# VH-VL binders against p57417, part 33

Target 1, 135 residues: p57417
Amino acid sequence: MNNLIDTIKKIENILYSLERILKQECHNLLKSKTSNEEILELIKRKKILFKKLIILSQDRLCLEKEYNIFPPYESNNKLNNYWKKIINTCLILRKLNLKNKIIMNKKFYLNQRFLELSSSYKKSVTYNLDGNLEI
Key: E = the ipSAE of ESMFold2; O = the ipSAE of OpenDDE; V2 = 0.75 times the mean of E and O plus 0.25 times the DockQ between their complexes.

## First folded at step 19 (VH-VL; framework fv_regdanvimab)

Design x4 (at its last look DockQ between E and O 0.50; V2 from the best seeds 0.75)
Fold by OpenDDE, look of step 19:
Structure x4 (fold): chain C 135 residues (1-135), chain A 122 residues (1-122), chain B 110 residues (1-110)
Amino acid sequence: as target 1 above (135 residues)
Amino acid sequence: QITLKESGPTLVKPTQTLTLTCSFSGFSLSEYGVGVGWIRQPPGKALEWLALIFWDDDKYHTTSLKTRLTISKDTSKNQVVLTMTNMDPVDTATYYCAHEPWDSEGYYFDYWGQGTTVTVSS
Amino acid sequence: ELVLTQPPSVSAAPGQKVTISCSGSSSNIGTHFVSWYQQLPGTAPKLLIYDNNKRPSGIPDRFSGSKSGTSATLGITGLQTGDEADYYCGTWDSRLRAYVFGGGTELTVL
């Protein structure tokens, strides 16, 4: 059970990092003169975090089956509390990611950089309507 | 060019603590996505993964040795340290540190140190 | 007990093709990307394949990797005497939350 708790906590931390990056990306995209290098760096960081997130999510799923406990973890208050935070953060990430995509489309549409960045976004983590990670 | 080098005692007595240091160049643990792992190999046996540490101080340890292993990093020195307590002759092995890259989909080790042989004996 | 299973040894003549299998489970190979390593006698392991089928720079195209289900395969064509080594598969295991190696395969060039 401790492994699951640790995994969930790690997931939460990664999501917070993603939130910071997406906010930075938004800030960068809203500048009159956007630095492509800065955007690319943020995309890189997102990719890295997504990698860890995917693996952590897979760990979570495996451990849930092993321990026969599943979200929203009604039988474990500690897990439930983490899960609530995760869900809330996922909702924020979904909104921020959508916003950034819209801004990016307006700014970089029809250029090579747009295509590169767009490709990167397509590989990003998806969220369902209730904010759950779909990995 | 990425290089890693293991250093530490080559002889340890039973019950003592082993401390190994991985010194590396060509990358920094401050770089987003970078990781460093430890792997050992007993003489004539298979590779055994021990631990992994990332740039964000996220750590993983093999379950069988989790209570005995500690991995840490000193970013300013470009070093990763592995400690293993209560050493036993069965822990005699060549110990490697290795680089885990960021630009990939899975975890793996692309650059390895040459390894340091540690013998546990009375 | 090893989480990933490899044949203990394979052999072939120079110029021939060999395959090395790596069998796992849904918690490792079935879910995660597989890597392969070559270890020449008395040397440190060297990365051959990552992310199932990608080659690092400097690795010849004679080496190939594939993954299907809960198994992975390393292929070596045009076998050379210099290919005589131990080969290990590796991947992440979600149940153990650990990287795991196979038991290794000794390749002998006849």
Scores: ipSAE 0.884, ipTM 0.951, lowest interface PAE 0.4, mean pLDDT 92
Fold by ESMFold2, look of step 19:
Structure x4 (fold): chain C 135 residues (1-135), chain A 122 residues (1-122), chain B 110 residues (1-110)
Amino acid sequence: as target 1 above (135 residues)
Amino acid sequence: QITLKESGPTLVKPTQTLTLTCSFSGFSLSEYGVGVGWIRQPPGKALEWLALIFWDDDKYHTTSLKTRLTISKDTSKNQVVLTMTNMDPVDTATYYCAHEPWDSEGYYFDYWGQGTTVTVSS
Amino acid sequence: ELVLTQPPSVSAAPGQKVTISCSGSSSNIGTHFVSWYQQLPGTAPKLLIYDNNKRPSGIPDRFSGSKSGTSATLGITGLQTGDEADYYCGTWDSRLRAYVFGGGTELTVL
């Protein structure tokens, strides 16, 4: 049983680390200038944390089967308390991830809109210059 | 280039505590995702994994020796320390430290130290 | 009983092919990625294969790895006398929450 409790605690720690990364991502997305190097580092760190989370999840599933106990671990108060914390953190992570996705899409939309306006301006200038030179 | 080197006493008496230091270069434990493990090999026998510590101070120990093993790191010195209490002649082995990389799907050890042989004299 | 089982020894002539098996369970090989290590006489182990079938830089493609179910296999073709070594499989085990090595296989080239 102690191995399952330890595994659950490690999962909780990884989820807290992901929360910090998503908050850092949000901060960077709200800045006037976005550093590509900083964004790439955050992507790398998320990949690393997901690797550990996948392995820990496999540990949890294996130990749950061995001990014949399953989420939300109603028969073990300590495990149940940790599981409730995990669920709450997962809800926070979903909200942060959605927020960051919306901010990223909005920045992409505004950049695309500016590029479209810049392209239209360049086309109209070219057309006017061609018309003037020919006329 | 990643290199690791084990250091510590080569001879200990039964019941004494062994302290081994892994000194490394070419990486830092401040780098996200990396880890360092300890593996031993008794003379003429198979490899036995002992412990693993990650950049975030996450730790694992082999179950059979968990109460005897402590693993810690000093990131500023590029060192990892293994402490093993209550040494016994069966603990006579070559002890290796090894690097665990961040950029793979599973855990494994890509760079190993040369090893240090520890004899526990009865 | 060992968690990962390997044959104690294998042998083949220079130029031939050999395979080394590693048998485990659902908590290790069946779930996690397998690595292979070569240990030449009197030296530290060296990584040959990681993530089941990937070679680190400097490992020739005559070394190969595969995994099926709860078993993994190291293949070595074009055997050379310099390949005489002990070979270990290794992987994570979720039940033990530990890294585990096989018992090792002594390869003799004769």
Scores: ipSAE 0.795, ipTM 0.914, lowest interface PAE 0.6, mean pLDDT 87
ESMFold2 (binder alone), look of step 19: mean pLDDT 94; pTM 0.960

## First folded at step 20 (VH-VL; framework fv_regdanvimab)

Design y1 (at its last look DockQ between E and O 0.56; V2 from the best seeds 0.76)
Fold by OpenDDE, look of step 20:
Structure y1 (fold): chain C 135 residues (1-135), chain A 122 residues (1-122), chain B 110 residues (1-110)
Amino acid sequence: as target 1 above (135 residues)
Amino acid sequence: QITLKESGPTLVKPTQTLTLTCSFSGFSLSEYGVGVGWIRQPPGKALEWLALIFWDDDKYHTTSLKTRLTISKDTSKNQVVLTMTNMDPVDTATYYCAREPYESEGYYFDYWGQGTTVTVSS
Amino acid sequence: ELVLTQPPSVSAAPGQKVTISCSGSSSNIGTHYVSWYQQLPGTAPKLLIYDNNKRPSGIPDRFSGSKSGTSATLGITGLQTGDEADYYCGTWDSRLRAYVFGGGTELTVL
């Protein structure tokens, strides 16, 4: 049972780290001078965290079967409490991730418009602090 | 160029504590995704994984030796330390440290030290 | 008891193909990526294959890996005398929450 508890704790910690990364990603995406290098680094970090998370999740599932205990772990108060935190964090992450996807999509759209405009007028265009084209 | 090197006593008496240090270069444990593990190999026997520590100080130990093993890192020195208490002649082995990279889907060890032989004897 | 099972030894003549099996369970090979290591006599292990079938830089394409179900296989084609070594499979085990190695296979080139 201790192994399962430890696994759940590790999962929680990774989720917190992901939250921080997603917030930082959001911040960078909202900058007019978004650094591609910074975004790539954040993506890299996310991938790394997801790797750990996947393995931890597999550990969790295996241990759950072994101990015959499953979410929401109603038979174990300690596990149940951690699970509630995990669920809450996951909800936050979903919202953040969706927000970032929307922002990213907007930026891609703007970049496409920029390319079209540039090709037509052979002019350089800049973005404002909100990532919008300044024509 | 990535290198790892094990250092520590080569002779330990029974019941004593073994302390091994892994010094590495070419990478840092401050890098996201990086881990360092310890593996041992008794003479003429198979490899045995002992412990793993990650950049975020996440740690894993083999269950059979969990109560005896401690793994720690000093990022500023590019070192990982393994301690094993209550040594027994059965613990006689070559001890390796190795890097666990981040550029992959699974866990594995891509760079290894040359190993240090530890003999437990009265 | 070993979590991953390998044949203790295999042998073949130069130029031939050999395969080394690694048998596990759902908690390890069945769930996680497998790696293979070569250990020449008196040397440290060297990574041959990671993530079931990927080769690190410097590893020739004579070495290949595959995984199916709860088993993995290392393939060596065009066997050379220099391939004589011990070979180990390794993977994560979720039940043990540990990296695990096979018992090793001694490859002899005849």
Scores: ipSAE 0.849, ipTM 0.941, lowest interface PAE 0.5, mean pLDDT 92
Fold by ESMFold2, look of step 20:
Structure y1 (fold): chain C 135 residues (1-135), chain A 122 residues (1-122), chain B 110 residues (1-110)
Amino acid sequence: as target 1 above (135 residues)
Amino acid sequence: QITLKESGPTLVKPTQTLTLTCSFSGFSLSEYGVGVGWIRQPPGKALEWLALIFWDDDKYHTTSLKTRLTISKDTSKNQVVLTMTNMDPVDTATYYCAREPYESEGYYFDYWGQGTTVTVSS
Amino acid sequence: ELVLTQPPSVSAAPGQKVTISCSGSSSNIGTHYVSWYQQLPGTAPKLLIYDNNKRPSGIPDRFSGSKSGTSATLGITGLQTGDEADYYCGTWDSRLRAYVFGGGTELTVL
């Protein structure tokens, strides 16, 4: 059980880091002129965080099966509390991601390369995570 | 240009605590996504992964040795430290540190130190 | 004891081809990307293959990797005496939350 709790904590930490990245992305997208270097760095960091999140999600699914316990983990108060934080953060991330997509579409209409890369990260996460992660 | 080097005692007594330092250059643990791990190899035997620490201080330890291992980093010194308590003659091995890069889909170790041989006398 | 199993040894003559298998489970090879390492006698391991089938710079294309189901395979063609080494597979295991290596395969070129 401690391995599942630790895995859930690690997932929560990654999601907080993604929240920071999306907020930084929003700030940079609202600038009059945005450096391509700044945007490319944020894309790189999102890719790195998605890699860890995908692996952590596989760890979570494997441990859930082993312990025969599943979200929202109602039989374990500690897991349930962490899961509630995860769900709340996922909702925040979804709102930030949609906001950034709207700003990006207005400002960088023909920048197909950036939008396609961002969609790939989001698509990969939504397919491979069980338990309401939409980023 | 990327190099790692293990340092520490080559001989320890049973029950003592082993402290190994990985000093590296050509990269930093301030780089997003990068990690450093420890692997050991008893004489004539297979590689055994021990622990891994990432740039964000995220850590993993092999389950069988988790209560005996600690891993920490000093980013400003480009060092990662492994501490292993209650040493036993079966822990005699060559100990390697290695870099875990971020530019990939999976975890793996792209650059390795030369290794340091630790003998636990009994 | 070992999570990933490899044949203890393989051998072939110079110029021939060998394959080295690595068998695991759904929690490791079946889910995660596989890497291969070469360890020449008296030296540290060196990365040969990552992400199942990718070669780092400087590794010739006579080294190849593949994965199917819960098994992975390292292929070596055009064997040279300098290929005599131990070869290890490695991957993440989600049940253990740990990196795992195979038991190693000793390649002899004769």
Scores: ipSAE 0.809, ipTM 0.920, lowest interface PAE 0.6, mean pLDDT 87
ESMFold2 (binder alone), look of step 20: mean pLDDT 93; pTM 0.956

Design y2 (at its last look DockQ between E and O 0.59; V2 from the best seeds 0.77)
Fold by OpenDDE, look of step 20:
Structure y2 (fold): chain C 135 residues (1-135), chain A 122 residues (1-122), chain B 110 residues (1-110)
Amino acid sequence: as target 1 above (135 residues)
Amino acid sequence: QITLKESGPTLVKPTQTLTLTCSFSGFSLSEYGVGVGWIRQPPGKALEWLALIFWDDDKYHTTSLKTRLTISKDTSKNQVVLTMTNMDPVDTATYYCAHEPYESEGYYFDYWGQGTTVTVSS
Amino acid sequence: ELVLTQPPSVSAAPGQKVTISCSGSSSNIGNHYVSWYQQLPGTAPKLLIYDNNKRPSGIPDRFSGSKSGTSATLGITGLQTGDEADYYCGTWDSRLRAYVFGGGTELTVL
């Protein structure tokens, strides 16, 4: 049972780290001077965290079967409490991820418009602090 | 270029504590995704994984030796330390430290130290 | 007791193909990526294959890996005398929350 508890704790910690990364991603995406290098680094970090999370999830599932205990772990108060935190964090992450996807999509759209404009007028265009084209 | 080197006593008495240090270059444990593991090999026997530590100080130990093993890192010195208490002649082995990369989907060890031979004898 | 099972030894003549099996369970090979290591006599292990079938830089294409179900296989084609070594499979085990090695296979080149 201790192994399962430890696994759940590790999962929680990874989720917190992901939350931090997603917030940082959001912040960077909203900058007019967004650094591609910074974004790439954040993507890298996310991938790494997801790798750990996948493995931890597999550990969790295996241990759950072994101990015959499953979410929401109603038979174990300690596990149940951690699970509630995990669920709450997951909800936050979903919202953040969706927000970032929307922002990213907007930026791609703006970049496309920029390319079209540049090709037509052969002019350089900049973005404002909100990532909008300044013509 | 990644390099690792194990250091510590080569002779330990039974019941004593073994302390091994892994010194490495070419990477830092401050880097996301990086890990360092310890593996041992008794003479003429198979490889045995002992412990793994990650950049975020996440740690894993083999279950059979969990109560005896401690793994820690000093990022500023590029070192990982393994301690094993209550040594027994059965613990006689070559001890390796190895690098665990972040670029892959699974866990594995791509760079190894040359190993240090530890003999437990009275 | 070993979690991953390998044949204790295999042998073949130069130029031939050999395969080394690694048998596990759902908690390890079934759910995790497998790696293979070569250990020449008196040396540290060397990574041959990672993530089931990927080769690190410097590893010739004579070495190949595959995974199916709860088993993995290392393939060596064009066997050379220099390939004589011990070979180990390794992977993560979720039940143990540990990296695990096979028992090793001694390859002899006849």
Scores: ipSAE 0.866, ipTM 0.949, lowest interface PAE 0.5, mean pLDDT 92
Fold by ESMFold2, look of step 21:
Structure y2 (fold): chain C 135 residues (1-135), chain A 122 residues (1-122), chain B 110 residues (1-110)
Amino acid sequence: as target 1 above (135 residues)
Amino acid sequence: QITLKESGPTLVKPTQTLTLTCSFSGFSLSEYGVGVGWIRQPPGKALEWLALIFWDDDKYHTTSLKTRLTISKDTSKNQVVLTMTNMDPVDTATYYCAHEPYESEGYYFDYWGQGTTVTVSS
Amino acid sequence: ELVLTQPPSVSAAPGQKVTISCSGSSSNIGNHYVSWYQQLPGTAPKLLIYDNNKRPSGIPDRFSGSKSGTSATLGITGLQTGDEADYYCGTWDSRLRAYVFGGGTELTVL
């Protein structure tokens, strides 16, 4: 059981780190002087955290089967409390991610408009509608 | 260029505690996503993974040795330390540290130290 | 107990090709990416393949990897006497929450 609790704690920590990254992303997207390199770094960190989250999710699923216990873990108060925190953080992340998508879509529209007014169009790094890196 | 080097005693007595240091260059544990692992190989036997520590201090240990192993890092010194208590002759092996990169979908070890051979004998 | 099983040895003539298998389960190869390592006699292991089928810079394309179900395969073509080594598969195992290596395969070039 301790392995499942530890896995859930690690998932929670990754989600908190993602929350921090998404807040930093929002702040940087609203700045007029933000470089593409700063945005690219946040995208890289987000991808790295998703990698760990995917692997931790596989660990969780495997351990759930082994221990025959499943979300919301009603038979274990400690796991249930961690799961509630995870769900709440996921809701926060969903709202932050949507906010960042909206800002990125507005910024992409404006950037494309400005590039069309320029005689020296260059390929640039942008976010797509899902918030993924595009070149 | 990434390089790693293991250091520590080459001979220990049974029941003693082994402390091994991995000193590395060409990367930092402040780099997002990076990790360092420890692997050992008894003479003539297969590789055995021992432990892994990531940039964010997230850690894993092989279950069979979990109560005997401690892994820690000093990011400012570019070092990772493995401590193994209650050494036994069966722990005689070459010990490697290795770099875990972030630019991938899975975990793996792309750069390895040359290894240090530790003999546990009276 | 071995989590990943490999044949203890394989052999082939110079210039030929060989495959080395690695058999696991859903908790490891089935849901995680596989890597392959070469260990020449008296040396540290060296990465050959990561993420099932990708080669790091400097590894020639005569080394290849693949994965199907809960098994992985390392392929080596154009065998050279310098390829004589032990070969290990490795991957994450979610049940153990640990990285695991196969038992190793000794390649002999006859």
Scores: ipSAE 0.794, ipTM 0.913, lowest interface PAE 0.7, mean pLDDT 88
ESMFold2, look of step 20: ipSAE 0.793; ipTM 0.915
ESMFold2 (binder alone), look of step 20: mean pLDDT 93; pTM 0.955
ESMFold2 (binder alone), look of step 21: mean pLDDT 93; pTM 0.956
OpenDDE, look of step 21: ipSAE 0.864; ipTM 0.944

Design z1 (at its last look DockQ between E and O 0.50; V2 from the best seeds 0.76)
Fold by OpenDDE, look of step 21:
Structure z1 (fold): chain C 135 residues (1-135), chain A 122 residues (1-122), chain B 110 residues (1-110)
Amino acid sequence: as target 1 above (135 residues)
Amino acid sequence: QITLKESGPTLVKPTQTLTLTCSFSGFSLSEYGVGVGWIRQPPGKALEWLALIFWDDDKYHTTSLKTRLTISKDTSKNQVVLTMTNMDPVDTATYYCAHEPWDSEGYYFDYWGQGTTVTVSS
Amino acid sequence: ELVLTQPPSVSAAPGQKVTISCSGSSSNIGNHYVSWYQQLPGTAPKLLIYDNKKRPSGIPDRFSGSKSGTSATLGITGLQTGDEADYYCGTWDSRLRAYVFGGGTELTVL
């Protein structure tokens, strides 16, 4: 059971890290001048955390089966408490991710419009007013 | 270029504690996603994974030796240290440290030290 | 008993193709990416394949990896005398929460 508890705790920590990254991403995207380098770095870090999260999730699922205990872990107060935090953080992440996507799409639209004004730009990618791809 | 080198005693008496140090260059444990692992190989036997430590100080140990193993890092020195207590002749092996990369889907070790041979004998 | 099972030895003549199998379970190969290592006599292991089928820089295309279900396979075409070595598969095991190696396969070039 300690392995499962440790795994869940690690998952929680990764989710907190993701939350920090998404907040940084949001802050970066809201700047008048967005740094592409910074965005790329944040994307890299997200990918790394997702890798770890995927493996941890697989560990969790395997251990749940082994111990015959499953979310929301009602039979174990410690696990249940961690799970509540995880669920809450996931809700936050979902909101942040959606927000960032909207802002990013809007930025893409603005960039596309700028490129279209350049005489050297020959290819058009269509974005709507909300910054969503229409292709 | 990434390089790793193991250092420590090559002879240990039974019940004593083994301390091995992995010194590396070409990367830092401050780099996001980086990991360093320890693997041993008894003479004429298969590879055995021992432990793994990540940039965020997340650690894993083989279950069979978990109570005996401790892995730690010193980022400022570019070093990872492995301690193993209560050594036994069965622990005689070549010990490797290896780099675990961030730019992949799974865990694996892409760069290895040359290994250090540790003999446990009275 | 090993978590990952490999044949103890394989052999073939120069120029031929050999395959080395690695059999596991759902907690390891079934859910995780497999890596392969080559160990020449008296040397440290060298990475040959990672993420089931990817080759690091410097590894020739004679070496290939595949994964299906709970098993992985290393393929070596155009066998050379220099390929004589021990080969190990490795992957993460979720039940053990550990990296695990196979028992190793000794490849002999006839």
Scores: ipSAE 0.872, ipTM 0.947, lowest interface PAE 0.5, mean pLDDT 92
Fold by ESMFold2, look of step 22:
Structure z1 (fold): chain C 135 residues (1-135), chain A 122 residues (1-122), chain B 110 residues (1-110)
Amino acid sequence: as target 1 above (135 residues)
Amino acid sequence: QITLKESGPTLVKPTQTLTLTCSFSGFSLSEYGVGVGWIRQPPGKALEWLALIFWDDDKYHTTSLKTRLTISKDTSKNQVVLTMTNMDPVDTATYYCAHEPWDSEGYYFDYWGQGTTVTVSS
Amino acid sequence: ELVLTQPPSVSAAPGQKVTISCSGSSSNIGNHYVSWYQQLPGTAPKLLIYDNKKRPSGIPDRFSGSKSGTSATLGITGLQTGDEADYYCGTWDSRLRAYVFGGGTELTVL
């Protein structure tokens, strides 16, 4: 039983770390200029945490079958309390992920406007050998 | 280039505590997702995984030895330390530390130290 | 004690192909990714295959891995005398919450 409790604790810790990453992502996306390196690092960290979460989920499922106990773990108050925290954190993560997706889409749109403005300053006026105006 | 090296005593008496240090270069445990594991191999026998510590201080120990093993890290020194209490002659083995990479779907060990042989004898 | 079963030995002539099996359960091979390690005499293990079938840089494509159900297989084609070694499978086990190695397979090139 302690192995299942420990696994649930590790899952909770990963979810809290994901929440931190998503909040950092939001902060980074709201800056006027976004560093590609910072965003790529946050994407990498999310992938790493998802990997650990997937493996921990397999641990949980295996131990649930072995101990014949299943969510929401009504027969064990400690597990039940951890599971409730996990459910709440998952709700928060869903909201944060959707919020960040919306901000990212808007940020990309703003970058396109910046590129359009920057490109307008590439034109210059010249005269060729025949004296004709070229732009 | 990632390199790891094990250090510690080569001879230990029964009941003593073994402390092994893994010193590494080419990576840091401040890098997200990486870990360091310990594996041993008794003479002429198979590999036996012992413990794993990740960058975030998450730890795992082989179940049969869990009460005897402690794993810790010192990120500033680029070191991981394994402590095994109550040594017995059956613990005579070559002890390896190994790097656990982040960029994969599963856990595995891509770079290994050369190993250090520890003999437990009265 | 061993949760992953490998044949103790396998042999074949130079240039031939061999396969080395690794049999486990749903708590390990069935739900987790398998890696393979080569241990040449007197040396530390070396990674050959990770994530069931991926080769790290520097491992020739004559080494291959696959997984089906609760079993994994290492394939070696074009056998060379330098391939004589012990080969181990390894994977995570969710029941033990531990990494586990197979018992090892001694490859002899005749």
Scores: ipSAE 0.828, ipTM 0.924, lowest interface PAE 0.5, mean pLDDT 88
ESMFold2, look of step 20: ipSAE 0.822; ipTM 0.923
ESMFold2 (binder alone), look of step 20: mean pLDDT 94; pTM 0.961
OpenDDE, look of step 20: ipSAE 0.863; ipTM 0.947
ESMFold2, look of step 21: ipSAE 0.818; ipTM 0.921
ESMFold2 (binder alone), look of step 21: mean pLDDT 95; pTM 0.962
ESMFold2 (binder alone), look of step 22: mean pLDDT 94; pTM 0.961
OpenDDE, look of step 22: ipSAE 0.871; ipTM 0.946

